# Ledger of designs, part 7: VHH binders against E3 ubiquitin-protein ligase UPL5 (UPL5)

Target 1, 342 residues: E3 ubiquitin-protein ligase UPL5 (UPL5), of Arabidopsis thaliana (Mouse-ear cress) (q9su29r532to873)
Amino acid sequence: SPEALHGGLFMEFKNEEATGPGVLREWFYLVCQEIFNPKNTLFLRSADDFRRFSPNPASKVDPLHPDFFEFTGRVIALALMHKVQVGVLFDRVFFLQLAGLKISLEDIKDTDRIMYNSCKQILEMDPEFFDSNAGLGLTFVLETEELGKRDTIELCPDGKLKAVNSKNRKQYVDLLIERRFATPILEQVKQFSRGFTDMLSHSVPPRSFFKRLYLEDLDGMLRGGENPISIDDWKAHTEYNGFKETDRQIDWFWKILKKMTEEEQRSILFFWTSNKFVPVEGFRGLSSKLYIYRLYEANDRLPLSHTCFYRLCIPRYPTITLMEQRLRLIAQDHVSSSFGKW

## First folded at step 21 (VHH)

Design f2 (from j4 with D52S)
Fold by ESMFold2, fold request of step 22:
Structure f2 (fold): chain B 342 residues (1-342), chain A 123 residues (1-123)
Amino acid sequence: as target 1 above (342 residues)
Amino acid sequence: QVQLVETGGGLVQPGGSLRLSCAASGFTFSSHAMGWARQVPGKGLEWVSDISSGGSTYYQDSVKGRFTISRDNAKSTVYLQMNSLKPEDTAVYYCAREIVYDSWGLRYTWDYWGQGTQVTVSS
């Protein structure tokens, strides 16, 4: 909730230096899940790529929105500094704004396909046909709707009086894109950038940082690898205590994990390590090896974990069926992903 | 506010002994498990030992028989007695508080850590 972000979790964030790495990784994931939840009105998913987020222009109605965007910038900067993947993808328009770059027609193709197609038609129409139809009746205006009211925004001085024609239609499209996609989020971008800069050790300007990246680079840094989790890579980076690598329980464990869905595999990883996502370079990009420890007390209990040390604790299960049942139980969201009572 | 302060580190010859102390404040000490971890140069953090609220002790294989964890609930202090020290034991040693942070009681983590104390085992 916004109240948790504003109060309790913000306090925990301020004490980051004393906070254990497992708690910190869990905090990054949970906070980002709340920040980027569209129901909290801070960010919206892009219309034509539901994986990607942009600031919600309507967030301006909340007087605290500058604080929330500044906080978000701090969280993202810290996640990058700690090399923690939080599973967030930014829309290309938002990324370009952070980089201080101009938005072209091709840049909005996956942000708003309807607008892209309309503008593309305007630009590609035969010049003589376009001009003979009075530029389809277009002038340099943008029609907007906020809170149920329709408004007309002039794209340039006296835009209502300036007809679109074959000679100026490129200018029209450029201004339309800027006023539709960039201008509405300028303050959110500014506050995000301020918070982002505050967390960097060198006071590096946010535009300098983002300008050096392709969007795909940021995707890897912030979301992690695009491929499904590699079970072979996972196994190669796992060590054992109380088990031999050749024990049948270890063979069963990896066979079960390979059989699980990607969602179940991510839940097991999160239960085990507080990492929901794997870095682009795979498990070698995590801060340490993973460990499977033997529990000696009972051969049928649920697994335990110690997330600061990437440690999964399991008993010597007597059957593969029992192991699978226990692992599938901890893979359920309401079991594997609970950051205490708040 | 939870605070953990480690003391007792220093330079010791191989085969020597040190006793680390961790003074805790800002929480009900007797109700929490406590632990020690170390950061060995060139490696990540390693679990060393922990002690439950009831006094049960657990050790990494490499320190069993040489290290002893203990606690004094009246002083809100956890100790690590380190005997027969080896050069491989050279590290910054941290104490931490343990919590269980899922509703099913399955996921353990160390939520607050001290700043650490240096232990150096050399000639």
Scores: ipSAE 0.522, ipTM 0.823, lowest interface PAE 1.3, mean pLDDT 84
Fold by OpenDDE, look of step 21:
Structure f2 (fold): chain B 342 residues (1-342), chain A 123 residues (1-123)
Amino acid sequence: as target 1 above (342 residues)
Amino acid sequence: QVQLVETGGGLVQPGGSLRLSCAASGFTFSSHAMGWARQVPGKGLEWVSDISSGGSTYYQDSVKGRFTISRDNAKSTVYLQMNSLKPEDTAVYYCAREIVYDSWGLRYTWDYWGQGTQVTVSS
């Protein structure tokens, strides 16, 4: 029930017995990584920004296609409800469609620069010149080439017979954009929206949700801030137990993190918290502070994490070299990620 | 089936004491760490305390010196003795089971939770 879903921390997943915030966060991230994996061909990456995704029109060949998009809608809705940044961004056209907004020429600038420039030229050309040149021979049709097959799609009734001129060229461009970018993914948008709505309270339609947002707002909700992880912010929101802030091990820890690549830093964060990304507001936006606890075991042991409450347990390493070695080991993908292994 | 049932919650005056119990069933109790968390309405879940399978105890700073976690493996029960209670301790208290969920034995999480018991500290 929707009410059960709002219970947040006690959500049960189909075919999964484990519950709790740690498992939930990790699940959202990993599931989204799989859904939006280009190998699965459900979504396409934007040509201009590889972080942005749109539905693949070709996915319709799979009979389970509708179910996948419905499922994706549910997962994304739940992630948003639980304020989990999954690290996936939507293409602008996809976002606009979810919001039920018309796609303008400016909206496709980054999606298809060639078409954008062509359409812009058509619209900005001198009217007399345009008309004297028979509207560049354009008619109200879209020519497509798929798998070597050329097809002509009429943009309106008898579009093949309707010439483009200075008076109707705006309409032509609008219809062209709609047919090229909106129409091919209508079913995917519908299925996604259905899944998304199923997770929201009956009081807020999905279109209304997206209409209230700018794309940048959604970006922030899905991936967090655009900036790299701030080590200073991270440190400022970390408390210590069994260590003093002035201990050499704590100093070493942050120095090592600062030297790491952003990918390594994110891996450490994931190991620690089951979060790969940080909210737009930074570490203050997380559900709790982060904690470093002293591990009173062998001083060469690997760190441990309790992901539900953001606790990292670290031995009192005798050298910075040993600490770095151990931290780099846990930053490896096969160590930091452990979904379904219990 | 794994089950956790909390008891012992109630209304108490500031400075008073309560003892919470969590009865566990459906798994090998002695092999798992157990913990307590609390949630104030409208706020997030907060860690309170946990006890390892070996009996090592850990506490949130705000409850150190006031709360004591213990376990009875024969009864498959974990306890939280709460002394010197404050209004700020008012919350629903949950018991949970901890597991390791990675192949390396490095990452721990709470996978099963009880229904919770209400603790209210008020004059």
Scores: ipSAE 0.784, ipTM 0.917, lowest interface PAE 0.4, mean pLDDT 90
Fold by OpenDDE, last read:
Structure f2 (fold): chain B 342 residues (1-342), chain A 123 residues (1-123)
Amino acid sequence: as target 1 above (342 residues)
Amino acid sequence: QVQLVETGGGLVQPGGSLRLSCAASGFTFSSHAMGWARQVPGKGLEWVSDISSGGSTYYQDSVKGRFTISRDNAKSTVYLQMNSLKPEDTAVYYCAREIVYDSWGLRYTWDYWGQGTQVTVSS
């Protein structure tokens, strides 16, 4: 709900004053999780890829709508600047708009198959046939049906009076696509871009930034690699203090992680580093190695983490069972992602 | 407003000593762990040392035996005595305040940092 979004965003905004790397990583991730939470309806999941997000056209009804998108732009920009993978993917159309690129028919192929096929038929139809049939009776209008109400939107001045023919059908399709997919979120894109630009040096327009990227590049920057987290890579980039690599506890640790689900593994990583995702390069792309330290306290104590420096402190657990219990406990979302008291 | 101000940096010969100070204000100093980190230009932030509110000290392996962290709660100041300095110790040194992330008291981070002080070890 809008109310929930407001509350969540305001709380996180107050924490922006913190400047530490650990805090920032945590903040970026949590804020993005809230912003892109489907419950808040600021963004919608893409029709073609459920993992991807686009601005919700309906968000215009919120009086704070522009502020939220500007804020989102700022957060995303900062996350990118700090090379923090926040785990968000943008819709292709949204990305294209940010880049100031025209949306092509091919770009909507998976978004709206019906429209794609219709447009394709219009474009590929024999010109003589098309014209002899009065352009199938098409005019430069988009017909919409919302909540049982039919509306006709002119795609150009006097579009209702302008017939589609073999010569102007490309223009018709272009305008149709623009009106259907670009226009509804134009303001949100502008606001996002404004926020994004505010965080960049005035010398780099946001469009220029996105134009230099493929969508896949942006994906990598925002979420990291597409592959599951590699335990072997993780292990290869971990050092030990107070433990030997050959210690039973270390062996147990990695065995337990290997048995965990990807989500549990990510939770452990987050607990450990305030990173939920790793860069496209893997663990080598992180600012430092990870460290496991021996905790010289009770041998049944829960692990501790110092997230700024990727330190995990674990007791010398006497059994693998106990270790697994403790690690699974910290892997729980309510433990690993707790907001705590700032 | 939380403020941390580092002093004591400078140029020193290999084998020399420096004492860094970090003056803290704007919060209950005695209730927080404090720490030192260093950064070489173009490299990542490196943990050096921290001291708990109770006075327990921890060190990076590379500085053990050479560096000593201490605190004076009455003065709201944390110190880093650096002895037997090496060229590899050249960096900007930052002090920071440690806080707890979570309600469980399991996750720790540094939320406020000083401006840093340059330490250069060179012959």
Scores: ipSAE 0.773, ipTM 0.921, lowest interface PAE 0.4, mean pLDDT 90
Fold by ESMFold2, last read:
Structure f2 (fold): chain B 342 residues (1-342), chain A 123 residues (1-123)
Amino acid sequence: as target 1 above (342 residues)
Amino acid sequence: QVQLVETGGGLVQPGGSLRLSCAASGFTFSSHAMGWARQVPGKGLEWVSDISSGGSTYYQDSVKGRFTISRDNAKSTVYLQMNSLKPEDTAVYYCAREIVYDSWGLRYTWDYWGQGTQVTVSS
């Protein structure tokens, strides 16, 4: 997969205006799947929220990592500008750094609960008890392991000699958080921000853009809606050609779709439109209505799609069983994931 | 490297005719289906017509009988003859190349589009 990032997906992307919207949506989704694929080690999932990503500090071992993070910043900015949901959530710590905001203890609660609890205990301990116990033996150092090497990092000048006490424990916790969560990814954040800025107006720098948002706002912009797909909303935004809404085949179609899992439903939507995720607004947030067209060919063939026009083409299937079998085949991710290099 | 350039747009009165041309380069033109779509400012894209590599033609109901798509493989050009034009035909018209982009041959898309040519039908 590192080789995929160096080859087929890591390419110059400059004239997207000539690229069709279906191809562009597909490209954003596939590129993000590779960038955020754990096997490529550019991003890590958060320990206490597996849905969310932050830069991997160890990505520095790859000499091309600055280019990968800059590229990622460009891709994310383009996806936001084109209003394409790519299904990615950022860790709160990463979001705060993009916004240029200080990371507080409460901000790491869902990123690293063990560290959060330990620091909270240090701050909440009775001051006299804490000082009577020599600050639990703590000094202003951070024990770390870097590339198999164990190091002690001083959090301030002469940190090894500076005992933690009730008067300075807030400072200790602040420095510990900064050195653990902010400092290790500073270069990756810088390169991401540089690529992001390339795609935005100079009047809206990256920190200003992210600072105007709550994390929930960014979640909606990048992932789309959190709720299950509404089949009723989908049906209400679908028109027909060669079928009447009252035809048995149309009734069968929606019954089958309703009993599919959410992931199968997303795969059908992707096959149909190149959108894997429904906008927060629901189906009215898509760029057009969806269409089901009749194929006047063999009544048992697999569905086709024309993704630029949100068109799903199906024959007049003779049975609900055959329709279901054909729809479940196109719901498999590998059927819809192949396409040529651009 | 793929390029599509539309020409032939302009201002015309209702009932008039226009012929759009789309010059293609950078690919084997004869191997690809080609199509026309249109966009009214502030509205979504609307499929108009396409023509297969084998010459089969397809039309949206609202233009059937009035518009004719054709291709000249020797000149790598696709055409749209538009007759009996109506004010609702006012739009930017785009030509595009079609591909199949899944390994099973089931998912079609228009991967490269021209810059568009404006057609305005008004009295």
Scores: ipSAE 0.515, ipTM 0.833, lowest interface PAE 1.4, mean pLDDT 83

Design f2 (from j4 with D52S)
Fold by OpenDDE, last read:
Structure f2 (fold): chain B 342 residues (1-342), chain A 123 residues (1-123)
Amino acid sequence: as target 1 above (342 residues)
Amino acid sequence: QVQLVETGGGLVQPGGSLRLSCAASGFTFSSHAMGWARQVPGKGLEWVSDISSGGSTYYQDSVKGRFTISRDNAKSTVYLQMNSLKPEDTAVYYCAREIVYDSWGLRYTWDYWGQGTQVTVSS
């Protein structure tokens, strides 16, 4: 189970940061946001799912490229060790490469439908028919067109002279998939793995870690559950100091949260805890309960948070309207994610 | 370099008292809130108490009335007087520095921590 893996990772990682948990959570999230920012072009969004990321093959031209991917590997490893959901999803092919697994035709079904269908037809075609038609004129080459330039890549030695037939078509497809999807990011995968390994004890190789997981497991570890945040679960894991659960302010608070968009809710959570995402098991998976404290200051003051211990301090707002205004203000990205004194 | 060093931990009987000290260096002590947290092996970190730069004190409910946090800015030291100790108070106690880390002055966290001091309450 993912939970078991988290426990295991904690024991196997080399570096323990002496930095407080609040700072670490914040740091992991922000760093990952930057690393996986499409503007930085280190990673690309997956073609089949824009939420997922794969290494940018073009990043190889950057002399700093190896450092970035090693660093990324380290950051991801640390995030996993500290059980911080950073909100990143990996592409399936990238994941498979990290696990040292062969990419199958089925793995690219949604990534490249055209290639998938073509390969499938090649493999499923009647052998006699295929051979009688000279293997459809195919040879062991991959033809690429980039920026108007056509290139032919041999998939094996003298591939251009090697005809595809019913006996070698499986090999052809395997080589084609490998060259198209695995080879372009091979170096990035190696660098990432190196960084990842640096954070692990020598007893567990990175490949072994990823081989123990399904992609969905990794998703859960890095992003948490797929479902929206449960307000009821949130409430169930919140305690109050200076307020009673029956106080009108508490009622207003949760009513307001329920009306918020998921993004706003996450912003409030981040403001409150330095967590943007909740573990797959929900709020119970967090290291602490959440706390709402009464702030004994001006009744129109903005909320305060102590993120290390998940304390939110709110005044006794006189009206629900004022509370909503204040909560929506702190839910704004520039407020909730603002960087101050370090 | 920021340094926090806890002292004063030890073994005490239930109902006994201990006074923890945290000596701070490497930063402007008087400008920062300071706090205490505790952790039992295998369990999560638990907030115990904090004191603002202005001297306002806050406590976890479980220690309220029994523990007192104080500070001496001249000595750059924060203290935790622990009275009426219970077995449940057994933990490693850490002191930490609090910072505001947002531009709005709304979000606070603990960035530097001491190595901790063991407190054991046992008959």
Scores: ipSAE 0.780, ipTM 0.923, lowest interface PAE 0.4, mean pLDDT 90
Fold by OpenDDE, last read:
Structure f2 (fold): chain B 342 residues (1-342), chain A 123 residues (1-123)
Amino acid sequence: as target 1 above (342 residues)
Amino acid sequence: QVQLVETGGGLVQPGGSLRLSCAASGFTFSSHAMGWARQVPGKGLEWVSDISSGGSTYYQDSVKGRFTISRDNAKSTVYLQMNSLKPEDTAVYYCAREIVYDSWGLRYTWDYWGQGTQVTVSS
């Protein structure tokens, strides 16, 4: 629930003291997973891209509680400062608003095709024809229908009385887009920006930060590359202790990883490093090489990880079958993730 | 409040020895693994050694045979004996407390760190 999320997130944030890099990575990922969980209703999945998130216009925060979006802004800022890929993608409109940029007609093409087409027709129609037809009877209002209720929103003062014509139709479209896509989340954007700024040096406004980026750049910073994890790149950035590269266990290890789903691979990575995602640069972009250490215990024991230094400890498994079984077990979410024991 | 305080750093010639100490307080020392890491200026943190609550020791390859980690639970102190020091060992050395992430006892991390002590190996 939002209340549970709020309480938990706040406490964790307030209790944050000197923590190691492993703890920080873990915390950023888990907190963001909760914040952007659709079940918590703070954010919604974008209509045009289900992977992307925008603030929920319906999100109402009790004024007696800390601001959720301000907190989110702080968390995201911290994640960026620490170069932690939290695996979150922002909606284009949300991004544009953070950057203080105007939302263009092209920006909503995939978000609302009906509105896009309508606006496009309005703008591209012959001016004489448009005006001779009284601007299609349009005035500076937005008609909304929610849950069977129709409402008319003026886009400007006395918009109901202001006819659309060939001279002001661009303004009409701009105001329409702003009212439909920007205005509903304006407060959330402000709150987010405030939180974001609080974490940055006073010298860099949040808008300035986002204005310097393309959406794809931000995607790379928050989620990493769009490509699947390269096992070859992973292997190339892994060193061994207590194993030789030519050992059968090492060969088995990488063969097993290659056979895994992307989600399983990411789970292994998270188990190993507290990173779920890899930087755009690949594994070279991580703070350290990865290490596989031999675990001198029972040969059927589960692997161990020391996440601060990207150490994975694996016993000398006698068979590939056993290794696969053990690796798949640690790839399970309940094993690979922490549940707030710190 | 968890507190870790490193001592014993200093300037030493190549081939020399230093003994670092980390005094711990604010938690049950005997229940936690402890470790040492180092940071060279301009570089990232590097793992050096750790010791389990049971006394099992682990070392980075570059320090094996030269460094020895030990602990005194009665004094709540972890030590790093550094012998045959090399210029490459020059760094700020940190001690840290290890914790477990998960209920299975499979994932470990370092949550609290000391302020660090400077070790300089130079002729």
Scores: ipSAE 0.786, ipTM 0.923, lowest interface PAE 0.4, mean pLDDT 90
Fold by ESMFold2, last read:
Structure f2 (fold): chain B 342 residues (1-342), chain A 123 residues (1-123)
Amino acid sequence: as target 1 above (342 residues)
Amino acid sequence: QVQLVETGGGLVQPGGSLRLSCAASGFTFSSHAMGWARQVPGKGLEWVSDISSGGSTYYQDSVKGRFTISRDNAKSTVYLQMNSLKPEDTAVYYCAREIVYDSWGLRYTWDYWGQGTQVTVSS
């Protein structure tokens, strides 16, 4: 995990202003793919929304984990400053902690639905029924199992001796949520926030930045628009050099792209532009139009790209079958070797 | 460390001339293609010209016949001679190095860029 992340970061950001926009976009995407790769055990996917990430509490066993989380905070801040979508979604609980906000029962609904339902039932049970015997055995404790060892955590002083009842069940649920979801990742959140702050001016503290957003705003900033990619929008923002829009090769190109899987489409976009994701506002949110240029070389060669200028270069393929074969080949073989092994 | 430093920008009247220079260091200059791009505030980055390691030159249509790119490998320097300047040429001009960043030779980009030099053509 640490070795893979270290190797993937050999190209440090000494002077990002001197680095070209295509290389920069590629670097952010590749680095985030390694940071959020589950095999590196820094982040976990949320149980009830596998697209979303939260810090792994167990990452603290790695002595380098503070440095990795601090670095992650720096990378995310830089990506936001450069308006690069890196394809990452944060769990709501993690987002709220970055914002310095209290975690409510409703906030864990998509993080842990089983816990949400259990706590909701405790709060909504008839008070007299609950106090009689419905809450039998509940005290202010959280039972955990870590490294095969069961353990009991008191939620307050003498929590083992404090019975849950209809008058204090709200306090019980609040403490349970805090100890289950917030407390275990406090150090990781702290280190992430430190790295994030390093990239921002004194005028924009991290809590203020996140507190003024809804989670969906951050989703748009980090991931971009929802799937799928609109082929019609893509076509509308593409111009041609050496082809006319009415050429059969252009008609073939868009038909083939429309048939491709979502992942293949993203791979073509990445090959073409070094953007894996489209902004929330669509292709108009990109820094320029896209271009398809004609290659005047052999009519069967693989496509080329110039990612800084959003140019895809293709020959005048003689058949739709050949064009499709060539496009599917470049969609499967992304090159990341120039930035080290990931 | 790769370093690119542009000089030669300034204020000029329409029809005038400027010569931009880009001093390169920290890499084998003679083995790389080099280019110039420009950016008007509020507009996207625009390719202007590039020159191969062997000296072949390429230009966008709007500058062809007016601009000349050249290189001096002994001085590790690329130049852009800009003649017959128009107000539309007003921009920050950047020098950059080209690389191929996939092992199959398919994906090109400009990996290192200078800080840029302002060219202003005021009627």
Scores: ipSAE 0.517, ipTM 0.811, lowest interface PAE 1.3, mean pLDDT 83
Fold by OpenDDE, fold request of step 22:
Structure f2 (fold): chain B 342 residues (1-342), chain A 123 residues (1-123)
Amino acid sequence: as target 1 above (342 residues)
Amino acid sequence: QVQLVETGGGLVQPGGSLRLSCAASGFTFSSHAMGWARQVPGKGLEWVSDISSGGSTYYQDSVKGRFTISRDNAKSTVYLQMNSLKPEDTAVYYCAREIVYDSWGLRYTWDYWGQGTQVTVSS
């Protein structure tokens, strides 16, 4: 519920006093998980790509709504500043709005196929034919039907009286797209931008920041590479203490990881480093190498992690089976995640 | 309020020694592991050493045999004795408090940090 989200976000905000890198990474990830949780209804999954998020136009009903989007802007800005991949992708339209760019017909191709096709037909129709048919009876209005209610929105002053023709049809389509896709989230974009700017130096307006990026660039910054985690790259950037690279336990470790699902691998990484995702550059893009330390305790103990310094402490397990069992256990979400005890 | 204050930094010649101190307040010192990290400008934070609440000590390989971490619970202070210092040890040294931040007691992080103290090893 929105109320629950508010409470959670507020609590996380107060914990900003923690300055450790491990804490920060963890915090960014967890907060973003909550913010962009579809159940919280602040953001919606994009229709064309469920991995991507856009502000929920309906969130305006919540009186606390503006604060959430400002907060989100701040969190995202901070995550970017600290080069933490939080695993969130923005919808194209949302990104364009943040950049202050106009939404083109091509930008909505996958979002609303019906509208795209209709607009395309309007634009591509023979001008003489279009005009001879009175512009298909179109006027500068957007007709919406929600829950059985039809509404007519004028796209310009006196739009109901303004006929669409071959000369103004481009303008008509532009206004239609703007009203349908940009206008509904305008306030949220403003609030987000405000929060975002508050965290950046006054010298870089948020629009300028996003305008300088392609969506793919932003994707890379927020989620990292699109490719699965490379175990070889991971191994290449891991050092050992108390183990030799040639030790059977180390061999087992990497064999087990290779057998894991991508999700399990990410969980192990998160447990280990408080990073769920790696930079686009791979493991070399991380601030530190990863370390596996020998834990001189009971040989059946679960691994420990020191996330600030990417240290994983593992016992000298006697069998690969035991190691696998223990690693799979820590790969479970409820084990790998923190509980906000700071 | 949790406070950590480092002291003891300075300029020293190669082969010299320094003793860093970190005075802690605002929490139950004896219940927490404490640690030292260092950072060179333009480089990432590097773990140096930590000491558990029980007194177990751990070191980065590069400082093993040269650095010694210790704690005085009565004084709520953690120390880093640095011997045989090298130019490569030049950095800002930070003291931090370690916490367990998962319910399983498996994940550790440093949540509070001192302001840091500059250590410069130069001839």
Scores: ipSAE 0.780, ipTM 0.921, lowest interface PAE 0.4, mean pLDDT 90

